# VHH binders against o29008: the designs that were tried, part 25

Target 1, 271 residues: o29008
Amino acid sequence: MDREEIKVAVLRMEGTNCEDETVKAFRSLGVEAEAVHIKQFYSDMIRFEEQRSVFDYQCLVFPGGFSAGDYIRAGAIFSARVKSVLRKDIEEFIKMGYPILGICNGFQVLVELGALPGFDEDKPLAEKPEMALAMNDSSRFECRPTLLKKESEKCIFVKNLKKDVVMFPVAHAEGKVVFPSGKEDEYLERLTSNDQIVFRYVDEKGDYAGYPWNPNGSFYNIAGICNATHTVFGLMPHPERAFFGYQVGRREGYGDGYCIFRSVVDYLEKL

## First folded at step 5 (VHH)

Design s81 (framework vhh_3k1k_2)
Fold by ESMFold2-Fast, scan of step 5:
Structure s81 (fold): chain B 271 residues (1-271), chain A 121 residues (1-121)
Amino acid sequence: as target 1 above (271 residues)
Amino acid sequence: QVQLVESGGALVQPGGSLRLSCAASGFTFDYYAMRWYRQAPGKEREWVAGISGSGGRTSYEDSVKGRFTISRDDARNTVYLQMNSLKPEDTAVYYCAKHDWELSGDYTDYWGQGTQVTVSS
C-alpha cells in the first residue's frame, strides 16, 4: 500500500488522553491518522461525516491515558463497550492481518478483549480474558523511564528496531503482567516458542533485574507482548511519549519510540 | 482561543449563487469535523452541512442536497459552503462550527459570529 492510502484510528472514550500525541506521531510519518470516539463506530444518532467503520482504517490504536487514576476500572469499562459494539469487527480486522496497538491502559483493553496473549490464530478474541494486568507490587503509582530489551523478531511493531535496548516512560498503578495461577510455565513456554514476548524490563547493563528496573513486578519482566499472528501488540510503557527527540531531552530528531510507529507503517506499505 | 470568522454573505436574487468561507484559528484545523448551520428569523438554528476532518465524508440537510456543497482547504484553515440555486427560504444567518468530541461521548460545537445571506428580488 502507498502511505497516502494508510489510515490509522486512535480510539478515545472516557479516560484516554494520549490520542493527540499518537495522531501526531503517525502524521509525521506521512500517514493519515485521526482520533475516533468509540461512539462514532456504532451510533446512528450522529451525522454521517462523523460516522466511522473499523474497516475505514488499516491500523487501530488503543492509547494510554489517565494521569493518576483507577486504570483497572477505566480499562474494564472501555473494554466492556468495545466487546458490546465492536467485537465482530475487531475479529475480522485481525483476521485480515491489520495491526492493533495497545499502550498502557490500551494494553489492558486488549487483554480484557481476549486479544492478548492471543494464542489461537483462528480465534483472535478469546471468550474470556486469559491474563491480567494487576496492581503494581509496590502498591504505588509508578512514573519513571524504563529500559526495555527487544525479545521478538516477528512482531511487526519492532521489525524496524535495530537497537537491543530502548527507553520508554511508564505511568501506571496497575501494570503487573500476571498469568493464571498454575499456568505460568505453560504460558511462558507458549509465548517464547511462538516469539510473542516483545519487550522485557532490564537494568542499565541490559540484565533482567527486579524493582526498580521492573517497575511493577511483572512475571518474567514482561513489558509487552504480541498475539500469535504478531500483528496485535500491547505494552505498558509509552512509545508515543518517546517519539520526538524533544520528548526525551534532545533538541532535534527522534526518540526510541519512533521505530515502533515506523515499523507498522513499513508493514502496511508491504501488505 | 478558538476563532471562526465567516464571510461571503450577501443579497442575491433567487436562482443565484454564493460561496461562504470560514477562516479558523486557535486549534489544529485538520483534526476536526467542521459544520455549517443557519438561523432564519423566528426559527431555531438548524444544521446545514458537515465535513469530516479528513474531508472524505460530507453530509447535508435534505432541503439543500444537490444545491449546496461543503469543502475544506486544510492548508489555509478554511471551510467553504458553495450555495447554488438559492431560494428565498435559504435566507438566514449562516454559522460555521467546529465540532469537538468530549471524553463522555457528548460533543460541543464552537461557533463563529455568522454571515447574513438574503435571497430576494
Scores: ipSAE 0.114, ipTM 0.577, lowest interface PAE 5.4, mean pLDDT 85

Design s82 (framework vhh_3k1k_2)
Fold by ESMFold2-Fast, scan of step 5:
Structure s82 (fold): chain B 271 residues (1-271), chain A 121 residues (1-121)
Amino acid sequence: as target 1 above (271 residues)
Amino acid sequence: QVQLVESGGALVQPGGSLRLSCAASGFTFDYYAMRWYRQAPGKEREWVAGISGSGGRTSYEDSVKGRFTISRDDARNTVYLQMNSLKPEDTAVYYCAKHDWELYGDYTDYWGQGTQVTVSS
């Protein structure tokens, strides 16, 4: 489709400002993007200019960026509302081949919806969550740069990414990827065989290493995964905070996060 | 901090036209729906028109539908209200408002100072 036909919805998470950086990233690539409160998708009580359908958009983003403390309750309420009011529309959106990105707390939302790991191509949203993001092994908020090795060639969010290792910051207290007890090997085999592991934490030599390089203790050093159709992607690090060069200490140009956003725009232009 | 500055209010004859402008600062303008409200003497403030953050959707109070047009220029951080076929009952102070969503889906509007429109012979 033409670029002027592409519109991205960045769902508003109460108490955050990460939606601003995400909207700015997409708009810098020449596509329309706006922040959308979840009530705009389902409320009959709001005026028409505020009403939205998920089908007004070709990409949905669940942004990250809660500060620890007061915003944890808001995130739980947001996830519950998405589950109750948008499940059917999101399921259809995924079946149509439209991309969804979940960053940090947004990754948790996609997990709680059953969109990730998303093994069943015929049922994009599982009836119950099939994985979790648990408390960091350090039992503290982790906020720092991380190095991530690209593991997937099929995920639509990394097709423009030619580098083997990228740097994205993390900022989370509950970022540990865990799978159901006794099913870890099964999940690893399924994710690996279907190219669903997108990024894994590495050290400065590009080796898989534990803490502090794996900041939360995630199983298999997993930093991000995509669903079976490779169009729904969740990750704990923040590519929107590594999009512009000035965000990562460069005077001009782009950071490593640019390629994530560029990849999805390229995908939609071919759709 | 949010600042909204309305301009363009004037005295006009019935059947005349006016274009109101609202210059916005202190927020990412194209994120937010913008609205126009009006308040006539002795009456409550009423909604007149609204435009989405993307500019793709507009809506109007029934009494102004077909006569008023809301638009925005995101490059200039400005929202406009083009008022045609003005009637004496359109006489009011017109307010620009930023529509902002709050925690749990409540919302708060931020208001400008207003601009006076008077329709009389």
Scores: ipSAE 0.042, ipTM 0.513, lowest interface PAE 6.0, mean pLDDT 84

Design s83 (framework vhh_3k1k_2)
Fold by ESMFold2-Fast, scan of step 5:
Structure s83 (fold): chain B 271 residues (1-271), chain A 121 residues (1-121)
Amino acid sequence: as target 1 above (271 residues)
Amino acid sequence: QVQLVESGGALVQPGGSLRLSCAASGFTFDYYAMRWYRQAPGKEREWVAGISGSGGRTSYEDSVKGRFTISRDDARNTVYLQMNSLKPEDTAVYYCAKHDWDLTGDYTDYWGQGTQVTVSS
């Protein structure tokens, strides 16, 4: 489709600020993007200019645009609301091949919805969550740059990523990827076989190292995963805060987060 | 801080036209729906028109539909209300508002100072 036909919805959650980095990132690529409150998708009591359908958009983003100190529990509350009003529309959206991105708290939302790890291509949203994002091993809020090694070739969000290692910041208290007790090896095998592990935390040598390089203690150093169809992607680090050069201390150009947003635009242009 | 400055209000004769402007600052203008409200003497403030952040969706109160047009210029951070075929009943202070959704799905509007429109008999 032509770029001017692409529209991205960035869902508003608690603490949305006036300058949403995700909306700005997409608009800088020539794509229409806007922030949308969940109520706009289901309420017919609001005025027409506020009403939206999921199908007005070709990409949904569950952002991590909260104030410092917000908890992933906010994502669990939000996901319960999404399930009650949008479950069927989101399932159809995924089946149509349209991308969904979840950042930080948004990754938690996708996990709570059963969209990730999303092993069943015929059932985009599982009945119950199949993984969790637990409290950081440090029991503290972690806020720092992280180095991430690209592990996936099929995830649509990294198709145009040429670098092996990128730098995205984290800001979370509950970012630890955990799988059901006793099923860790099974999940690792399935995720690896289906090319669903997208990023893993590494040190400056590119090695899979523990704390502080793995900031939360995530299983297998997992920083982000995608579903079995490779179109739903969640990650704890913030690529939208590494999109422009000025966000990462550079005067000109783009940061490593640019490739994530460019990849999905390129995917939709070919769809 | 959010600031909205309305201008363009004047005294006009019935059947006349006016264009109101609202200059916005203190927020990312094109992210937000913008609205016009009015308050006539002795009456409650009423909604007049609304426009989405993208500009693609507009709506109007029934009594002004076909006579008023809301538009926006995101490069200039300005929202407009073109008022045609004005009637004495349109006499009011017109307010620009930034429409914002809170976390509970309720909304709050940030208001400008207003601009007086008077339609003479």
Scores: ipSAE 0.090, ipTM 0.550, lowest interface PAE 5.0, mean pLDDT 84

Design s84 (framework vhh_3k1k_2)
Fold by ESMFold2-Fast, scan of step 5:
Structure s84 (fold): chain B 271 residues (1-271), chain A 121 residues (1-121)
Amino acid sequence: as target 1 above (271 residues)
Amino acid sequence: QVQLVESGGALVQPGGSLRLSCAASGFTFDYYAMRWYRQAPGKEREWVAGISGSGGRTSYEDSVKGRFTISRDDARNTVYLQMNSLKPEDTAVYYCAKHDWEPYGDYTDYWGQGTQVTVSS
């Protein structure tokens, strides 16, 4: 499709810079993007100019940006509402091949919806969550740059990423990727076989090191994963905070996060 | 700081036309829905028309459908209300509003100072 036909919805979960940064990132790439409150997708009690359909868009973003203590309140309200009113529409959206990006708290939303790890191509949303994001091993809010090694070739969000290692910041208290007890090896094998592990935390030499390089203690150093069709992607670090050069201490140009957003635009242009 | 400045209000005869303008500043204009409201003597403020940010969706109060048209010029940070076939019942102070959603499900409108429209023979 032509770039002018691409519209991105960044779902409003918290009035933070992550919403605005994500909208600005997509608009800088020449596509339409707007922040959308979840009520706009299901309420017919609001004025028509505010009403939206999931199908008005070709990409959905569940942004990060809640403070450490706010996820339980804001994220639980948001996840419960999505499950009750948008589950069927999101399932159809995924089946149509349209991308969804979940950042930080948004990754947690995708996990709670059953969209990730998303092993079944015919069932985009599992009936119950199949993984969790647990409290950091440090029991602390972690806020710092992280180095991530690209592991996936099929994820549509990294198709244009030529670098082996990127730097995205984290800001979370509950970022530890965990799988069901006794099923860790099974999940690892399935994710690896299907090319669903997208990023893993590494140290400055590119080695899979523990804390502080793995900031939360995630299983297998996993920082982000995608579903079996490679179009739904969740990660704990914030690529939208590494999109523009000025966000990462450069005077001009783009940061490492640029390629994540550019990749999905390129995917949609080919659709 | 959010600022909205309405203009274009005047005295017109029934059947006449007016175009109201609202100049906006202090926010990223094309990100937000814009609305027009009005308040007639002895009545509460009522919604008249709304337009989405980028996306081109509009809606209208039933009593003005087919007569009023809301539009925007994002390059000039301006929203317009074209009013045709004006009736005495349209006499009111017209207010421009910025519409914004709160994270937990409500919204807030931010208002301009208003512009007086009087329809009288």
Scores: ipSAE 0.112, ipTM 0.573, lowest interface PAE 4.8, mean pLDDT 85

Design s85 (framework vhh_3k1k_2)
Fold by ESMFold2-Fast, scan of step 5:
Structure s85 (fold): chain B 271 residues (1-271), chain A 123 residues (1-123)
Amino acid sequence: as target 1 above (271 residues)
Amino acid sequence: QVQLVESGGALVQPGGSLRLSCAASGFTFDYYAMRWYRQAPGKEREWVAGISGSGGRTSYEDSVKGRFTISRDDARNTVYLQMNSLKPEDTAVYYCAKHDWELLSYGDYTDYWGQGTQVTVSS
């Protein structure tokens, strides 16, 4: 489709505070983007001009941004509301082939909706969550740059990424990828065989290493995964904070996060 | 149970100033956008100003932009409206409102309203 037809919704609840960076990133690529409160999708009692359908958009973003002190409570409230009011619409949106990005707390929302790991191509949202993001092994809020090795060739969010290793910052108290007890090897095999592991934490040499390089202790160093159709992507690090060169200490141009946003725009232009 | 209580309304002369306060209780104050609306006799209720839950974003109706300032004190669960250079046409009952969605959404609809505080600007 033409860029003029592409519109991105960055979902908002009061207490989320990273939507502006994401909106700016997409607008810099020449596509329309706006912050949208979830009530605009389902409440009949708001002004007509402010009402939205998820189908007004070709990409949904669940951003991060809860404060450290409100992390668990705010995330649980947001996930419960999305599940209650938007589950059916999100499932249809995914079936249409439209991308969804979940960053940090947004990754947790996608997990709770059953969109990730999303093993069943015919059923975009599982009835119950199939994985979790647990407390960091350090039991601390982690806020630092991370190095990520690209593992996937099929995820639509990394098609434009030419680098083997990228640097995105993390800022989270919960980010440890865990799978159901006794199912870890099964999940790893399924994710690997279907190219659903997108990024894994690495050290400066590109080796899979533990803390502090794996900042949360995630199983298999997993930093981000996509669903079976490769159009729903969740990750703990923040590519929207690595979009512009100035955000990552460079004098000019773009950071590694640029390629994530450019990849989805390129995907939609071909759709 | 959500409760909003406005105060600070008074009679002032044109060019005067007032600060309205809205004390909030019964919800997690810092998660919700707060707004000020006003209603003059014989007119519909109109939006005046809004502030995001984080306080990082504010928005104003064109007729009050540059004269009114909205702010919040999350430690005290209070939202304020500083009104400067008041005009007779600012005469109205001012309402505090709890709102769950973005400041970008305009209109009369909110989750909860306070009882209002009367502002009268007359020479």
Scores: ipSAE 0.000, ipTM 0.137, lowest interface PAE 15.5, mean pLDDT 80

Design s86 (framework vhh_3k1k_2)
Fold by ESMFold2-Fast, scan of step 5:
Structure s86 (fold): chain B 271 residues (1-271), chain A 123 residues (1-123)
Amino acid sequence: as target 1 above (271 residues)
Amino acid sequence: QVQLVESGGALVQPGGSLRLSCAASGFTFDYYAMRWYRQAPGKEREWVAGISGSGGRTSYEDSVKGRFTISRDDARNTVYLQMNSLKPEDTAVYYCAKHDWELPSGYDYTDYWGQGTQVTVSS
């Protein structure tokens, strides 16, 4: 489709501020993007100029937030509402091949929706969550740059990423990827065989290392994963905070996060 | 924190035109919907026009449709109301409002009202 036809919805969640950065990233690439409150998708009390359908958009983003407090609870409540009012529309959206991005607590939302790890291509949203994001092993809010090794060739968000290692900041208290007890090896095998592990934390040599390089203690150093169809992507680090060079201490140009947003725009232009 | 300052109100003859401006500060202007309301003496406040954060959608009260145009200049943090073919019935104080989606008791949203600007249409 032409770039002028592409419209991105950055869903507004109570207690988040990162929707602004994501909107600006997409608009800088020449596509329309706007922040959308969930009520705009279902409430008939909203004036027409603010009413929306999921199908007004070709990409949905569940953004991150600044506050470290109560994200798991807030995300679960928001996810329950999304399931209640938008479940069928989001399932159709995924089945049509339209991308969804979840950043930080947005990744947690996708997990709570059952969209990730999303092993079943015929069932985009599981009935119950199949994984969790737990409290950091350090029991501390972690806020720092992280180095991530690209593991996936199929995820549409990294198709145009030619670098092996990127730098995105983290800002979270509950960022630890965990799988159901006794199922860790099974999940790892399934994710690896279907190219669903997108990023893993690494050290400055590109080696898989523990704390502080793995900032939260995530299983297998997992920083981000995608679903079985490779169009729904969640990650704990913030690519929208690494889009412009000035955000990551460079004088000009773009940061490593640029390629994440450019990749999905390129995907949609070919759709 | 949030500030809205309306300007452009004046006395005009029937059939005349005016452009109202609303200068906004204290929030990320380009992703919030903006609205214009008006209030005539002894009447309730009436919604006039709305524009989405993207600028891609506009809506108007039936009585002003075809005569008024809402627009925005995100580089200047300003929303405009172009009023053409003015009628005596358009006489009112016009208010700019920021649309805020965060409200604990569902279905509603909060508006942040400016000081208003007086429009008078008479010979």
Scores: ipSAE 0.000, ipTM 0.229, lowest interface PAE 17.4, mean pLDDT 82

Design s87 (framework vhh_3k1k_2)
Fold by ESMFold2-Fast, scan of step 5:
Structure s87 (fold): chain B 271 residues (1-271), chain A 123 residues (1-123)
Amino acid sequence: as target 1 above (271 residues)
Amino acid sequence: QVQLVESGGALVQPGGSLRLSCAASGFTFDYYAMRWYRQAPGKEREWVAGISGSGGRTSYEDSVKGRFTISRDDARNTVYLQMNSLKPEDTAVYYCAKHDWEYPSGLDYTDYWGQGTQVTVSS
């Protein structure tokens, strides 16, 4: 489709304000993007100019947040509302091949909706969550740059990414990827064989290492995964905070996060 | 601090035209729907027109549809109301409004209002 036809919805997260960074990133690429409150998708009590359908957009983003407030509580409230009002529309959106990005708390939302790991192409949203993001092994809020090795060639969000290792910041208390007890090896084999592991935490030499390089103790150093059709992507680190060079200590240009957003625009232009 | 400053109100003859402007500051302008309301002497404030943050959706009260056009210039943080074929019944103070959502409930909202600009349609 033409770039002028592409519209991205960045959902307004309760208790956070980080949707602004994501909107700015997409708009800098020449794509229309706007912040959308979840009520705009389901309330008939607001004026028509504020009403939205999921299908008004070609990409949905559940944004991350760096706010110091009660992050976990805000995320739980948001997830509950998304599940109650948007589950059916999101399932159809995914079946149509339209991308969804979940960052940090947004990754947790996609997990709670059953969109990730999303093994079944015919059922984009599982009836119950099939994985979790648990409390960090350190029992601390982790806030720092992380190094991530690209593991997938098929995820539409990393097609533009040519380098092996990127740097994105993390900011979370519950970022540990865990799979159901006794099914860890089964999940690992399925995710690996279908190119669904997108990023893994690494050290400065590019080796898989534990704390502090794996900031939360995630299984297999997993930092981000995508669903079976490679169009729904969730990660704990924040690429929107590494989009512009000035965000990552460069005076000009773009940071590593640029390629994530550019990749989805390129994907949609081919639809 | 949210500020909305309306301008462009004047005395015009029936059948005339006016363009109202609303200069906004203190918030991320292009994220929010903007609206125009009006209040005639002795009447309640009524909604006139609305425009989405993206500018892609507009809506109008039936009595002004086809005569009024709402638009926005996000680079200038300004929303406009072009009023054509003005009638004496359009005489009112016109208000610009920003619609805002309250967190963390997400179910409540508030409007922020400007001071208004007077439009008088009379011979």
Scores: ipSAE 0.006, ipTM 0.360, lowest interface PAE 9.8, mean pLDDT 82

Design s88 (framework vhh_3k1k_2)
Fold by ESMFold2-Fast, scan of step 5:
Structure s88 (fold): chain B 271 residues (1-271), chain A 124 residues (1-124)
Amino acid sequence: as target 1 above (271 residues)
Amino acid sequence: QVQLVESGGALVQPGGSLRLSCAASGFTFDYYAMRWYRQAPGKEREWVAGISGSGGRTSYEDSVKGRFTISRDDARNTVYLQMNSLKPEDTAVYYCAKHDWELTGSTYDYTDYWGQGTQVTVSS
């Protein structure tokens, strides 16, 4: 489809930020993008012309939230709203092959919706969460650059990414990827065999290392995963804060986050 | 200038029924969504029901769903709340609100205009 036909919804509710950075990133690529409050999808309490359908868009983004301690749990409230009101529409959206991106608290939203790890291609949203993002092993808010090794060739969000290692910042108190007790090996095998692990934390040499390189203690150094159809992607680091060169200390050009947004635009142009 | 005037509040027994009215003026009534909220003593205001402008879509808070019905008469610039099977927990001041949503650049501002309220008491 032509770029002029692509519209991206960057979702918001009380406590989300980064939506402006994400909107700007997509618009810089020639794609329509707008911030859409979640209530616009389900509430009859707004003007008719402000109401939205999920199907008005070809990509949904669940952005990060504020990093002020307890506020990181805003993802749970956000996902409860989305699950109870928008579940049916999101399931159909995924079945149609339209992409969804969850960043930081947005990754938590996708986990709580049952969209990730998303092992069942015929059931895009699991009835109950199948994984969690737990409190950091350090019991601290972690705010730092992270180095991430690309592990997936199938995720639509990394098709344009030619580099082996990228640098995206993290800002979270609860970012530790955990799987159900006693099922860690089963989940690892399934994720690995179906190319669903997208990024893993690495050190300066590109080796898998513990703290501080793995900032939260995530299982298998997992920083981001995608669903079985490779169109729903969640990650704890913030690619929208590494999109423009000036965000990462360069005077011009783009940062490593550019390739994430460019990849989904390229995917949609080929639908 | 937006004006909202609620009426119909009364003392009713548990299991009773009551109809609240809100007379609106100062805006193009049929274009805007209208809402009912309530505030019980010692509690924050909570949303109860909403109705879209032209089109008639409705929504309800879970605890009142199936018992309350919101409706509107656009020719008379009035929104109604029909309250059935009333419970003591429904005791509150009920407020009518005009809902508006403004997009400013890439952000949204949310504005409600409130009436003065009408007292509903459910007691034997």
Scores: ipSAE 0.000, ipTM 0.150, lowest interface PAE 14.5, mean pLDDT 80

Design s89 (framework vhh_3k1k_2)
Fold by ESMFold2-Fast, scan of step 5:
Structure s89 (fold): chain B 271 residues (1-271), chain A 124 residues (1-124)
Amino acid sequence: as target 1 above (271 residues)
Amino acid sequence: QVQLVESGGALVQPGGSLRLSCAASGFTFDYYAMRWYRQAPGKEREWVAGISGSGGRTSYEDSVKGRFTISRDDARNTVYLQMNSLKPEDTAVYYCAKHDWEYEGSTLDYTDYWGQGTQVTVSS
């Protein structure tokens, strides 16, 4: 499709503070993007000019931004509402091959919706969550740059990424990827076999090191994963805060986060 | 802080035209839907027209359809209301509003932020 046909919805949630950065990133690439409140997708009480369908868009983004201490409650409430009112539409959206991105708290939303790890291609949203994002092993808010090694060749959000290692900041108290007790090896085997592990935390030598390089203690150093069809992607670090050069101390050009947004635009232009 | 400043209100004869402007500041203008409301003496504020943040969707109250046109200039942070074929019944203070969605506790809600208004009087 032509770039002018691409529209991105960045969903508004209580406590989000990254939707503006995400909208700006997409608009800088020449695609339309806007912030959308969930009520705009289902409420008959709002004016026509504000009513939306998920099918008005070709990409949905669940942004980051909850403050420490508000994250679990706000995310759980939002996820429950999305699942109750938009479940069928989101399942159809995924089945049609349209991408969904979840950043930080947005990754938690995708997990709670059952969209990730998303092993079943015929059931894009599981009946109940199949993994969790737990409190950081440090029991503290982690806010720093992280180095991420690209692990996936099939995820549409990193398909055009040429660098092996990128730098994105983290800002979270609850970012530890955990799988159901006793199923860690099974999940790891399935995710690895299906090319669903997208990024893993590394140190400056490119080694899979522990804390502080793995800032939250995530299983297998996992920083981000995608679903079985490789079109739904969640990660704890913030690529939207590493999009422009000025955000990462460069005078001109783009930061490493540019590749995430550019990759999905390139994917949609080929649909 | 959100600030909305309306201008363009005037005394106009029936059948005349007028363009109202609303200059916005204190928020990322192109992300938000903008609306025009009006309030006649002794009446409640009523919705007149709305335009999406993308500018792609517009809507109008039935009595102004075909006569009024809402538009926006995102480079100038301004929303407009072009009023044609004005009637005495259009006499009111016209308000610009920013529409914003908010979560309040477990309830999803929204609020409109208002300007101070601009007076339109249609009389001979």
Scores: ipSAE 0.006, ipTM 0.349, lowest interface PAE 10.2, mean pLDDT 83

